# Designs tried in a protein design chat: VH-VL binders against q9lj97. Part 43

Target 1, 262 residues: q9lj97
Amino acid sequence: MSQEEQPKRPQEPVTYGDVFEVSGELADKPIAPEDANMMQAAETRVFGHTQKGGAAAVMQSAATANKRGGFVHPGDTTDLAAERGVTVAQTDVPGARVTTEFVGGQVVGQYVEPRPVATAAAMEAEVVGLSLQSAITIGEALEATVQTAGNKPVDQSDAAAIQAAEVRACGTNVIAPGGIAASAQSAANHNATIDRDEDKIKLIDVLAGATGKLAADKAVTRQDAEGVVSAELRNNPNLSTHPGGVAASITAAARLNERADI
Below, E stands for the ipSAE of ESMFold2; O stands for the ipSAE of OpenDDE; V2 stands for 0.75 times the mean of E and O plus 0.25 times the DockQ between their complexes.

## First folded at step 23 (VH-VL; framework fv_masavibart)

Design g5 (at its last look DockQ between E and O 0.37; V2 from the best seeds 0.00; counts 0 for: pae E 14.8 > 2)
Fold by OpenDDE, look of step 23:
Structure g5 (fold): chain C 262 residues (1-262), chain A 119 residues (1-119), chain B 110 residues (1-110)
Amino acid sequence: as target 1 above (262 residues)
Amino acid sequence: QVQLVESGGGVVQPGRSLRLSCAASGFTFSSYYMYWVRQAPGKGLEWVAVISYDGRNKYYADSVKGRFTISRDNSKNTLYLQMNSLRTEDTAVYYCARQGYRYWYFDLWGQGTLVTVSS
Amino acid sequence: QSALTQPASVSGSPGQSITISCTGTSSDVGGYDYVSWYQQHPGKAPKLMIYDVSDRPSGVSNRFSGSKSGNTASLTISGLQSEDEADYYCSSYTSSYTLVFGGGTKLTVL
């Protein structure tokens, strides 16, 4: 008679930081049932259904555990979720649809869906029966960053990441004076002299229209992502990448491209 | 010393209002969920209301829903129970209680304050 | 809200061991290990004696122990003393996570 091991009582609550790449006060907050419900509603609104393995599902699981552990009441919501909201937003970029999920203003999930760019080349490829799902380019990934981190003040880590991305897109180590990398560096330098974040140059100011600002572009590879991540980390005193930031966007694009090739 | 001290109890007529207070000391009040639990004379314990540490989440027993309001002032380390439309069946000793690490037990109780509703 | 069922009274002699039961429905005590016990002397506030079925707070005598079998939780007091004479209440949460108390048990030390 297999003594059904009664599930061990959780000793600690599942926090946002345990399941998502979030920081600050949110990271230490136990996931509450109403937070999960809000995310579920948001996903359903956007996708028509809850995403399997998505943020809502993860949050529901965590919240359930927290209820069972006695760490949250069934009707609880976190202050950050209540004040800043739980949202799912979709943005169309050339060649892809990017869906970003937010709790309290922090990114907790990001999905990139390739959209066939009806390019003239795709018309030719339709003739050859090879539905070349157009790979997400570095430029497109940079533009997608605007949706997830557009209001972030540009710092040195952002500038480094953008530079790494441009170098990889163009195949040259030379920073073009009018390029995105140069703009990002200028922004970062400027922002270092500004005290108020509201007055600082934001990523949206630099990365808007990134595809058109790059001298050359290419499909994002894993190697590209690694390079950009490395650049961001080396120039971040916290040795971390910004959630939904440049490195995160490039990484997401790389993963999508790899899946499309399978 | 870690303690809770209730006040505000007394004799009131049906339909009247009364406000109870609970003063907390010796611990970080703002970190705990707080409860009101009452006990009618010669009867058992009944939970009345609960409030989250930040005051955002509030829950009430069906017997008091719509009539009682739980609140807290963390700056004053004080829990409150506003009781409106009082009934004779609301006669009880009212305890404030601190929720433990888990929400299903109370690890700290006040001495209680008596509320008598009589015509 | 279905109250947890306790015996109205139990008695024992000094030095004996007594047990107080607390029975819920399958949706209450039976489904969860969330049973707590409180001791209340006349005119005093309740005191937590056991939580999470069998855990004992600091300062509570090891003579007090808790257990659960099926839908019934039990408080056992060993080496019964005169100061143990009090009312004892169990508590738990329903399937809807609503707190419930037992009706209380009066313990008399003979």
Scores: ipSAE 0.812, ipTM 0.927, lowest interface PAE 0.7, mean pLDDT 89
Fold by ESMFold2, look of step 23:
Structure g5 (fold): chain C 262 residues (1-262), chain A 119 residues (1-119), chain B 110 residues (1-110)
Amino acid sequence: as target 1 above (262 residues)
Amino acid sequence: QVQLVESGGGVVQPGRSLRLSCAASGFTFSSYYMYWVRQAPGKGLEWVAVISYDGRNKYYADSVKGRFTISRDNSKNTLYLQMNSLRTEDTAVYYCARQGYRYWYFDLWGQGTLVTVSS
Amino acid sequence: QSALTQPASVSGSPGQSITISCTGTSSDVGGYDYVSWYQQHPGKAPKLMIYDVSDRPSGVSNRFSGSKSGNTASLTISGLQSEDEADYYCSSYTSSYTLVFGGGTKLTVL
């Protein structure tokens, strides 16, 4: 405690929208102390510790400021965190582990960790002729996009990239009803009529469970990545791809698959 | 007419229960943290319990933890205090008080209801 | 201390100014600007007179003013009137993230 000058209390609460790229009702919610505790517990369960500069640390700092400012009580929880959850999810792909942090169903943090094959386990598997890692499939790469760009509103370039990926995965140049390409095109068309990003359909809404939604699947090749990149580029008014988007995820999967072959 | 009206006070023996009610009118009840604050005869004010605007967050003074339960029904604009295992030291006028979740003062008080725990 | 310290009583004559003190610690009055004052006439509910150390709600006379120095908050009533005779309570936010009340001060107008 200081016996000298004291900082003034905050004049307004720190909200989720102030510190995370979230939309809708969550963006206006003050970050509450129990929300932060939930995220810390979820990170600790998954990582064994709190991530420096990660979602839990940001939420703890904001909640402390909000308690000090009198905007929340120490045991407060937001309704969205209590009802929709605070979650840390991990997905293992060959050569990498992707960790995603959610509050109220929205992404607030994401991490990609390299995960090489253990040397001793690789030696034992080779004795019986088994591969420790399988190639990353198009479906898996599309699901990885949920982890890297799930909060992005679906646009026409996303829909084109997803269609190119599904066509290559299934080996047919027709869009299946109920497939992910059909859903992505519908979302892109819908979003073109919506002004507020919070009201738009997001990539997670289309790509979640992509491996289960594809009629067929295959390992990502460099040729697949080139096709998906071309589709995303040609259907973007800026003639560019989105970092962490569909083309980026397919390209990363192709690169990982090629390195595993070498 | 912006007001809070308490009811349910009375005379009870130690160990018995009472349920207090506080009817709110003239404002959006569901936007406010609500308190029960009590005042023993000839004594000062003591907060007893507080509940968040949606009823999910509840806090109690140490003297009443495990015996009292605060609740609210936002569809009826009513705050409640269930008082179990009453003791003679719980004898007081019980006030319902309004405080919004953004502020640390009470701008609206009910007239109070007397609870007497004796014999 | 969990309670704020107020004098048990204070008195003054009509037209005089009087001051009621409210002493806490660096964990409450000294650490935060969330001090409020309540007036309570006999048999009546408390009424908010001052919040956030020095702010006056609508309808409260400018004869009532609040201030703070270190760990002590003060309520000053100028131009004392007979209707000011009442009990006065201070309250403060604390580092435990709760509110505490002072023991009250009886103001007598002679």
Scores: ipSAE 0.000, ipTM 0.407, lowest interface PAE 14.8, mean pLDDT 80
ESMFold2 (binder alone), look of step 23: mean pLDDT 93; pTM 0.931

Design g6 (at its last look DockQ between E and O 0.38; V2 from the best seeds 0.00; counts 0 for: pae E 6.3 > 2)
Fold by ESMFold2, look of step 23:
Structure g6 (fold): chain C 262 residues (1-262), chain A 118 residues (1-118), chain B 110 residues (1-110)
Amino acid sequence: as target 1 above (262 residues)
Amino acid sequence: QVQLVESGGGVVQPGRSLRLSCAASGFTFSNYYMYWVRQAPGKGLEWVAVISFDGRNKYYADSVKGRFTISRDNSKNTLYLQMNSLRTEDTAVYYCARQGRYWYFDLWGQGTLVTVSS
Amino acid sequence: QSALTQPASVSGSPGQSITISCTGTSSDVGGYDYVSWYQQHPGKAPKLMIYDVSDRPSGVSNRFSGSKSGNTASLTISGLQSEDEADYYCSSYTSSYTLVFGGGTKLTVL
């Protein structure tokens, strides 16, 4: 008669390398219960709760399986976690707060929290002109592109410029799923398979409502404009920016914001 | 040829200390969680302490917390139990036991008797 | 002291079969397949006879078998021999991530 393995029994330990992109000694370590507790505590101190589907939750699930299999015991801590720590660090950037989670000095989670933009005040001379004086944000400049180039088919240089603008608005190097950079890249890829401009996805289709689609927003600075211009140039075969396009609109907004500081 | 051999038991007065040793042979000692399990005369088995592969993580039954310390020396293939502030209720045969692949003890020593009496 | 219930004693004649029960809850015996059985002769260490409910270690006679139904695990010894006279303990994993023992059963072979 044969013996069958139980479907619920863990056969091998779940290691950090199985669930995170980590390397070296940490990658081979079974995820331990106190490592998970330390991460949960760190996330709770920072966020007020544990992130659903985040690093602490993944570690807790793995640690539970490892406990059931006898690969670890309820109070175990991995040596790297005990000696180098389980930490959550926050960095404030314009338009966002970036939270990074570490185990043993390696990143196991990163989260971007959008923040309202703190803008330098407009100069007093512009206020006396009865204008609706306020700093122009990256989202507003992207929406302005709809008026100046909305019918232009999206190409790779547009996608690169929009990506540069979105990462600067949100303060992160990570493209948000469902964000305008993701939409622009998809549109550019789609349009590469289409010959007639009439049938292509246009900038209006991607940029309409950009202010509401950005996870965070900020006032346009000169450095933002330089970065967006560079992205558009590098990704245009003609090594130029598009008239009235994304880089042009961001540059115009930066210049207007600079006048407001005088 | 695989075996565990306990030593260090004896008769002591309440409040005194003893250190038990368990010598392992015939297997790679550092690959296993190790336990101390005790048995009072005429009574059943009771786990006392457990220690991880590298000695970093240690756990105790509530009845011995703060009084007993488990340790291991992997270079000598030896498990230890330091028993302080002994009580008459600690009187038992103390076994070292190896945890198997899952939740069972696949290797036991012969035990060493600790008697705590005035 | 014990979290699992075993009869205090059982008896049988040589050649007969006997069964020792080990009753827990859905949080241990009933919820997991991590039941083990240990034989202990007087003055000797426990010896693993059955693990994972029904598995035998190398060198353990096939006269020993284990099973489980609901919250009760059973050790069955067939073809009783005088050397089977011993104390028998069950053990189970629990939902609290610990091992617990039964109170033990004294088997007498008449």
Scores: ipSAE 0.078, ipTM 0.566, lowest interface PAE 6.3, mean pLDDT 82
Fold by OpenDDE, look of step 23:
Structure g6 (fold): chain C 262 residues (1-262), chain A 118 residues (1-118), chain B 110 residues (1-110)
Amino acid sequence: as target 1 above (262 residues)
Amino acid sequence: QVQLVESGGGVVQPGRSLRLSCAASGFTFSNYYMYWVRQAPGKGLEWVAVISFDGRNKYYADSVKGRFTISRDNSKNTLYLQMNSLRTEDTAVYYCARQGRYWYFDLWGQGTLVTVSS
Amino acid sequence: QSALTQPASVSGSPGQSITISCTGTSSDVGGYDYVSWYQQHPGKAPKLMIYDVSDRPSGVSNRFSGSKSGNTASLTISGLQSEDEADYYCSSYTSSYTLVFGGGTKLTVL
């Protein structure tokens, strides 16, 4: 008779940092039941249902574990979720719909759905039955970052990632004066002198209209994504990429482009 | 020394208000859920109210809901119970208790007696 | 009625072993894996004796032990002593994840 190993009593509460790539104060917060409920409601509002394996489901599981352990009580909410909200937002970018899930202003989930770019050419191709799915460009991916991480203060890791993206887009290692890379570097340097995050330059300030700011653009490849990820990691003391940040956006674009070529 | 010390109990008339305090010492007060538990004379234990570590979340037994308010000041390491509209059935020894890691109380005060009588 | 049922009283002679049961209904008790026991002497505050069914806090005599079978938790006191005469309460959480106490058991040492 196999002594069914009684599930090991959780010794510690499940925190946001245990299940999501979050940082700061949120990472150490136990996931609360009302937080999970808020996410569930938000997902349902946006998708019509909760996503299987999505943030809401993960949060519910964690919250249940935490309740069982007495780490949280029914009805509990975290201060960050209560103050800053739990939200799910959808943004249409050229070639894709991006859905981003937030807890207390931090990204806890991101979904990218490819959408056919109704280009005038696609209208002509629809007449010819050829659905030419246009590949997502580096510029478009950078612009998409505004939707997921637009309010993030620009730091050195962001600047490095943006520079890597621009180099890849333009095919030159020369940083153009007045380009996105130069702007990002300037922003990062400036922000290093500012104490208050609210007064810092944000990614939205740099990446808005990125497609028009690049001297050249190209479809995102896996190699491009790897280069950008590497740049961001090398310049991040935590050796991590920002969820929904520049590297994440470029990576998502690369994956979408690969799927479209299949 | 790790301890809880209740104060503020006494004799009051029905309909009156009373405020209890519980002073915590010897541990990081802000890391714990705190409870008020009461015991009527010759009766069992009944939880009254619970408050989260940061004071954001509060819960009450149905018997006291709308009349009692639990609060805490973490800077003072003090737990409070504001009791309004007191009834004779509220007569009890009131204990402050610390919730341990799980669903148990690992620390109790000595209690303070509240008597509601005409 | 308390979601946790205890006998009203138990008795034993010095040196004997006694057991106090705490029975919950499956529908009302959400987690019997977190049963705790408290000792209360007259005019004193409750004292934690057992937590998590069978774990004993530091300073509590090894004469006190906890166990569980099905929906019944048990507190066993071995080598009964006169100082063990007290009220004993079991506690757990309900299916709604709220704290609940048993009705208490008066232990008399004969």
Scores: ipSAE 0.813, ipTM 0.936, lowest interface PAE 0.6, mean pLDDT 89
ESMFold2 (binder alone), look of step 23: mean pLDDT 93; pTM 0.937

## First folded at step 24 (VH-VL; framework fv_masavibart)

Design f1 (at its last look DockQ between E and O 0.10; V2 from the best seeds 0.00; counts 0 for: pae E 20.9 > 2, placed apart)
Fold by OpenDDE, look of step 24:
Structure f1 (fold): chain C 262 residues (1-262), chain A 118 residues (1-118), chain B 110 residues (1-110)
Amino acid sequence: as target 1 above (262 residues)
Amino acid sequence: QVQLVESGGGVVQPGRSLRLSCAASGFTFSSYYMYWVRQAPGKGLEWVAVIYYDGRNKYYADSVKGRFTISRDNSKNTLYLQMNSLRTEDTAVYYCARQGRYWYFDLWGQGTLVTVSS
Amino acid sequence: QSALTQPASVSGSPGQSITISCTGTSSDVGGYDYVNWYQQHPGKAPKLMIYDVSDRPSGVSNRFSGSKSGNTASLTISGLQSEDEADYYCSSYTSSWTLVFGGGTKLTVL
């Protein structure tokens, strides 16, 4: 039975809706090079550097793909970005600094940086030089994945694993708009429509700065690792985890944490 | 149904003007670069004009530059070609076409014939 | 001179395989990596047959295939049928980010 190779469908440009949780007219707009440049400039202004895997990086990748595909040209900007701007804003809330990235007034990225509440107790711990090697957190493990599998195209198994990790980190099943899980799912969905791996969204685009993208974080436990592994396996047709991937990184972190407690 | 439908073609004298329209349906019109491509009788395909998805950037073939104007109304899903100072060599079937990824045209109209004759 | 050169005509008998070449002749062809092929029957609009050198859109027969070697792209039609008689055009883009068509090739089925 000759597996009739399903004819490849013509591909559409990478739009904002493909990579971000945006709606309306913006969702249908191809990401343009100047939009990405504006975001890069905004990130640099706020953070002092561009965020690896942040909105600017994602936009740059998309814009590059769109240029190659002829959907955008050098110097192009979307009308919405031009009219409403590309902005990065920081807000301090009790216990955290929240950085939000906007394109045309819609949120395309959000970072939460915990601000150590200078509780009197944290000042005392600095004096006792015991380098308590802080347990590896879920966020840190996710970031570490960038080093081992950063160039891997995001697939459904990755997205599931990342979602499981976020749920466990935050203690909630609610997928936050603009969170890592949402971004990963969007990336996976987008990648399913892309034939060339070079044009696909990579894990680095999603997981870079993961510690700052999580609403909450915790030390990785064995149970966390099992949950993430299970999620990855269930969503992988091969019923295997990717070496150096999300589940592998979380598992490694769990093992390290267990050894440190001994 | 995904389609493009051209209209506005006809017979005109040299030096006159004509406006072509292309109605798009079945897809997100505002997401795509749109082209006019023409074909003189018995000749090959010739690129005429392109308009970016945002309607801001436009490019023209040298043969029509200064005479033709491409425009679009995304709210109406319509592409236009204003042709001024028409010449006999402008006689052709004019197609509107949607550009996809990798610079292909995956959607064409049926074409509209423009005849410039004295 | 067209940035893309095609033979003016090719012919073949039913059941045979024919190849149409598309050669980039200008240094200005900045994006020869994206070669597309169109079929056009008399009085009809062009139809996309191959995109990105070798990919087929849905609904296009597997008798049509594309390849590229150096600066020459090729469209191959296997098992030639009478319905394949048409004009074929290759296209790509220039370093100036503009579209370019080949001159077209008339295919006659004998």
Scores: ipSAE 0.021, ipTM 0.512, lowest interface PAE 6.1, mean pLDDT 85
Fold by ESMFold2, look of step 24:
Structure f1 (fold): chain C 262 residues (1-262), chain A 118 residues (1-118), chain B 110 residues (1-110)
Amino acid sequence: as target 1 above (262 residues)
Amino acid sequence: QVQLVESGGGVVQPGRSLRLSCAASGFTFSSYYMYWVRQAPGKGLEWVAVIYYDGRNKYYADSVKGRFTISRDNSKNTLYLQMNSLRTEDTAVYYCARQGRYWYFDLWGQGTLVTVSS
Amino acid sequence: QSALTQPASVSGSPGQSITISCTGTSSDVGGYDYVNWYQQHPGKAPKLMIYDVSDRPSGVSNRFSGSKSGNTASLTISGLQSEDEADYYCSSYTSSWTLVFGGGTKLTVL
C-alpha cells in the first residue's frame, strides 16, 4: 500500500536539453532508448567501440532513467532521430581528429582526439614559429589556418571564431581597431555580396601575420578551443565547423600544448 | 483492495471467437499500461499483447497478430481481449497484468481459462 | 520467439541457499538490464520477486536477490523456507522490443 505522508515527487524525464547544449524542438524531447542505440552503433562504427563518457554513454544513461521512470517505451525513437538520423562524423586537422556527433541535425557532442602531426620543422620555424616543444599561441594557431584553409572564403562563422580567438588572446571583449577580428568581419560582410568564391576575400588575406596583428597573445588552452569552436558553430546556419578551419586549428594547437604539459 | 479480475473464458471450437474482460479496481486504471499474458496447461508464461494508457498504442506477439485485438475502456476500468479465429494452441489461462512504475508486472489477475477443442 | 533457458528443477533443504539460472543471448539478457523474476505457487497468479536484474519490490523478503553475468541472470534464495517451494520464471526484453519468458524452474524444498 502507498503512504500519502511519504511524498513521491514525479520523476521528470531527462531531455536532450538537460544533458546537451541543443535548442528548439529537440531540447524538449526525452532521450529515447533507440536514439541511444543508434548513437552507440554510430560510435562503434567510427571508433570500434563506444566512447567512455561520450554522447552514446550519456544517452544510454538518460534513456535508462527515462525507461525506469515510465516516460518512454524500450523501443521508442524520437521523431527527430528517426527522421533526421543519428550520425558521427570525423574531420582530420593538424595534430588532431575532430569528431562531431549529431542527433536530429544538431550537435550533441564534439571530441578532439590526438594524432600525429605531419608538419616539417622548416614549416614550424618559417610559418608559425613553432618548435617541437614550444607552446603554440593563439596567434600562431590562427596563422597555421593559412596552411590548412587559406583559400577558404571568409564567412560570418570564420569572423566569429577569429573574434573569439582574439578576445581570448588579449583578455578583453573590446575589439581592437585594426585587429584581425575587425578585418575578418569586414571581409565576411564584403563576401556576402560576392557570388563567385574566386572573387571573395580568403582566410589567408585576414590571417597571414596574425601574431603581429594581435595586441597580446597567449598559449592556446582547452578552454580557448572550446570557446572558439562554440563561436564558429553558433554562427554557421548548418551547425558545423570547417575542416582545417579556424576552430579546427585552435583545437589542434590546444591538443599539442596538452602533450607538452602546458 | 487493489485487484484485477478476468472473465469471459470458456470452451469454444476452433475458428470461433471469444472476448475476455479484465475488471480493475482500487487504483487509477487510466494511468497504467496493461498486458495480456497466457499460460498453456503445464507450460510457461507467454506474452500476448500490450496496450498503452492512451488506447492508441497496441502491440502483439507474432503468434496472435491479426487474430487478437487488445482494447480498453477507461471509463469502465476494463481491459479487453477480442480473440478471433481461435486455434487449439490458444488454449491457455489468460492473465491480465498491470505494468508497474517501470518495466515489470506488479499486479496480476487470477486468470481465466480458454479451452479451444475440436 | 526465443525462450530463456532455466533448469527444469532445483532443490534444497530448509536454511540453505539455492540459485536459479536464466540464460539468454546478447540480444536479451546480455543486452539489457530488464531481467525480472516471478514466483508462482500452484493455482496462483505469478508474483514479482525481482525486477531490473537485482531490485526488490516492497514486501519481498531480502532473502531473494538477483544478479547477472554476461548472458546469464541468477535468482538466489537464501535461508530457504518451505513456502519458497514454487515455480520461478525469468523474463527479459529482446532486441526487437518484445517480452520473453524463461521456461520456468520448479523449486522443491526437501
Scores: ipSAE 0.000, ipTM 0.348, lowest interface PAE 20.9, mean pLDDT 79
ESMFold2 (binder alone), look of step 24: mean pLDDT 93; pTM 0.934

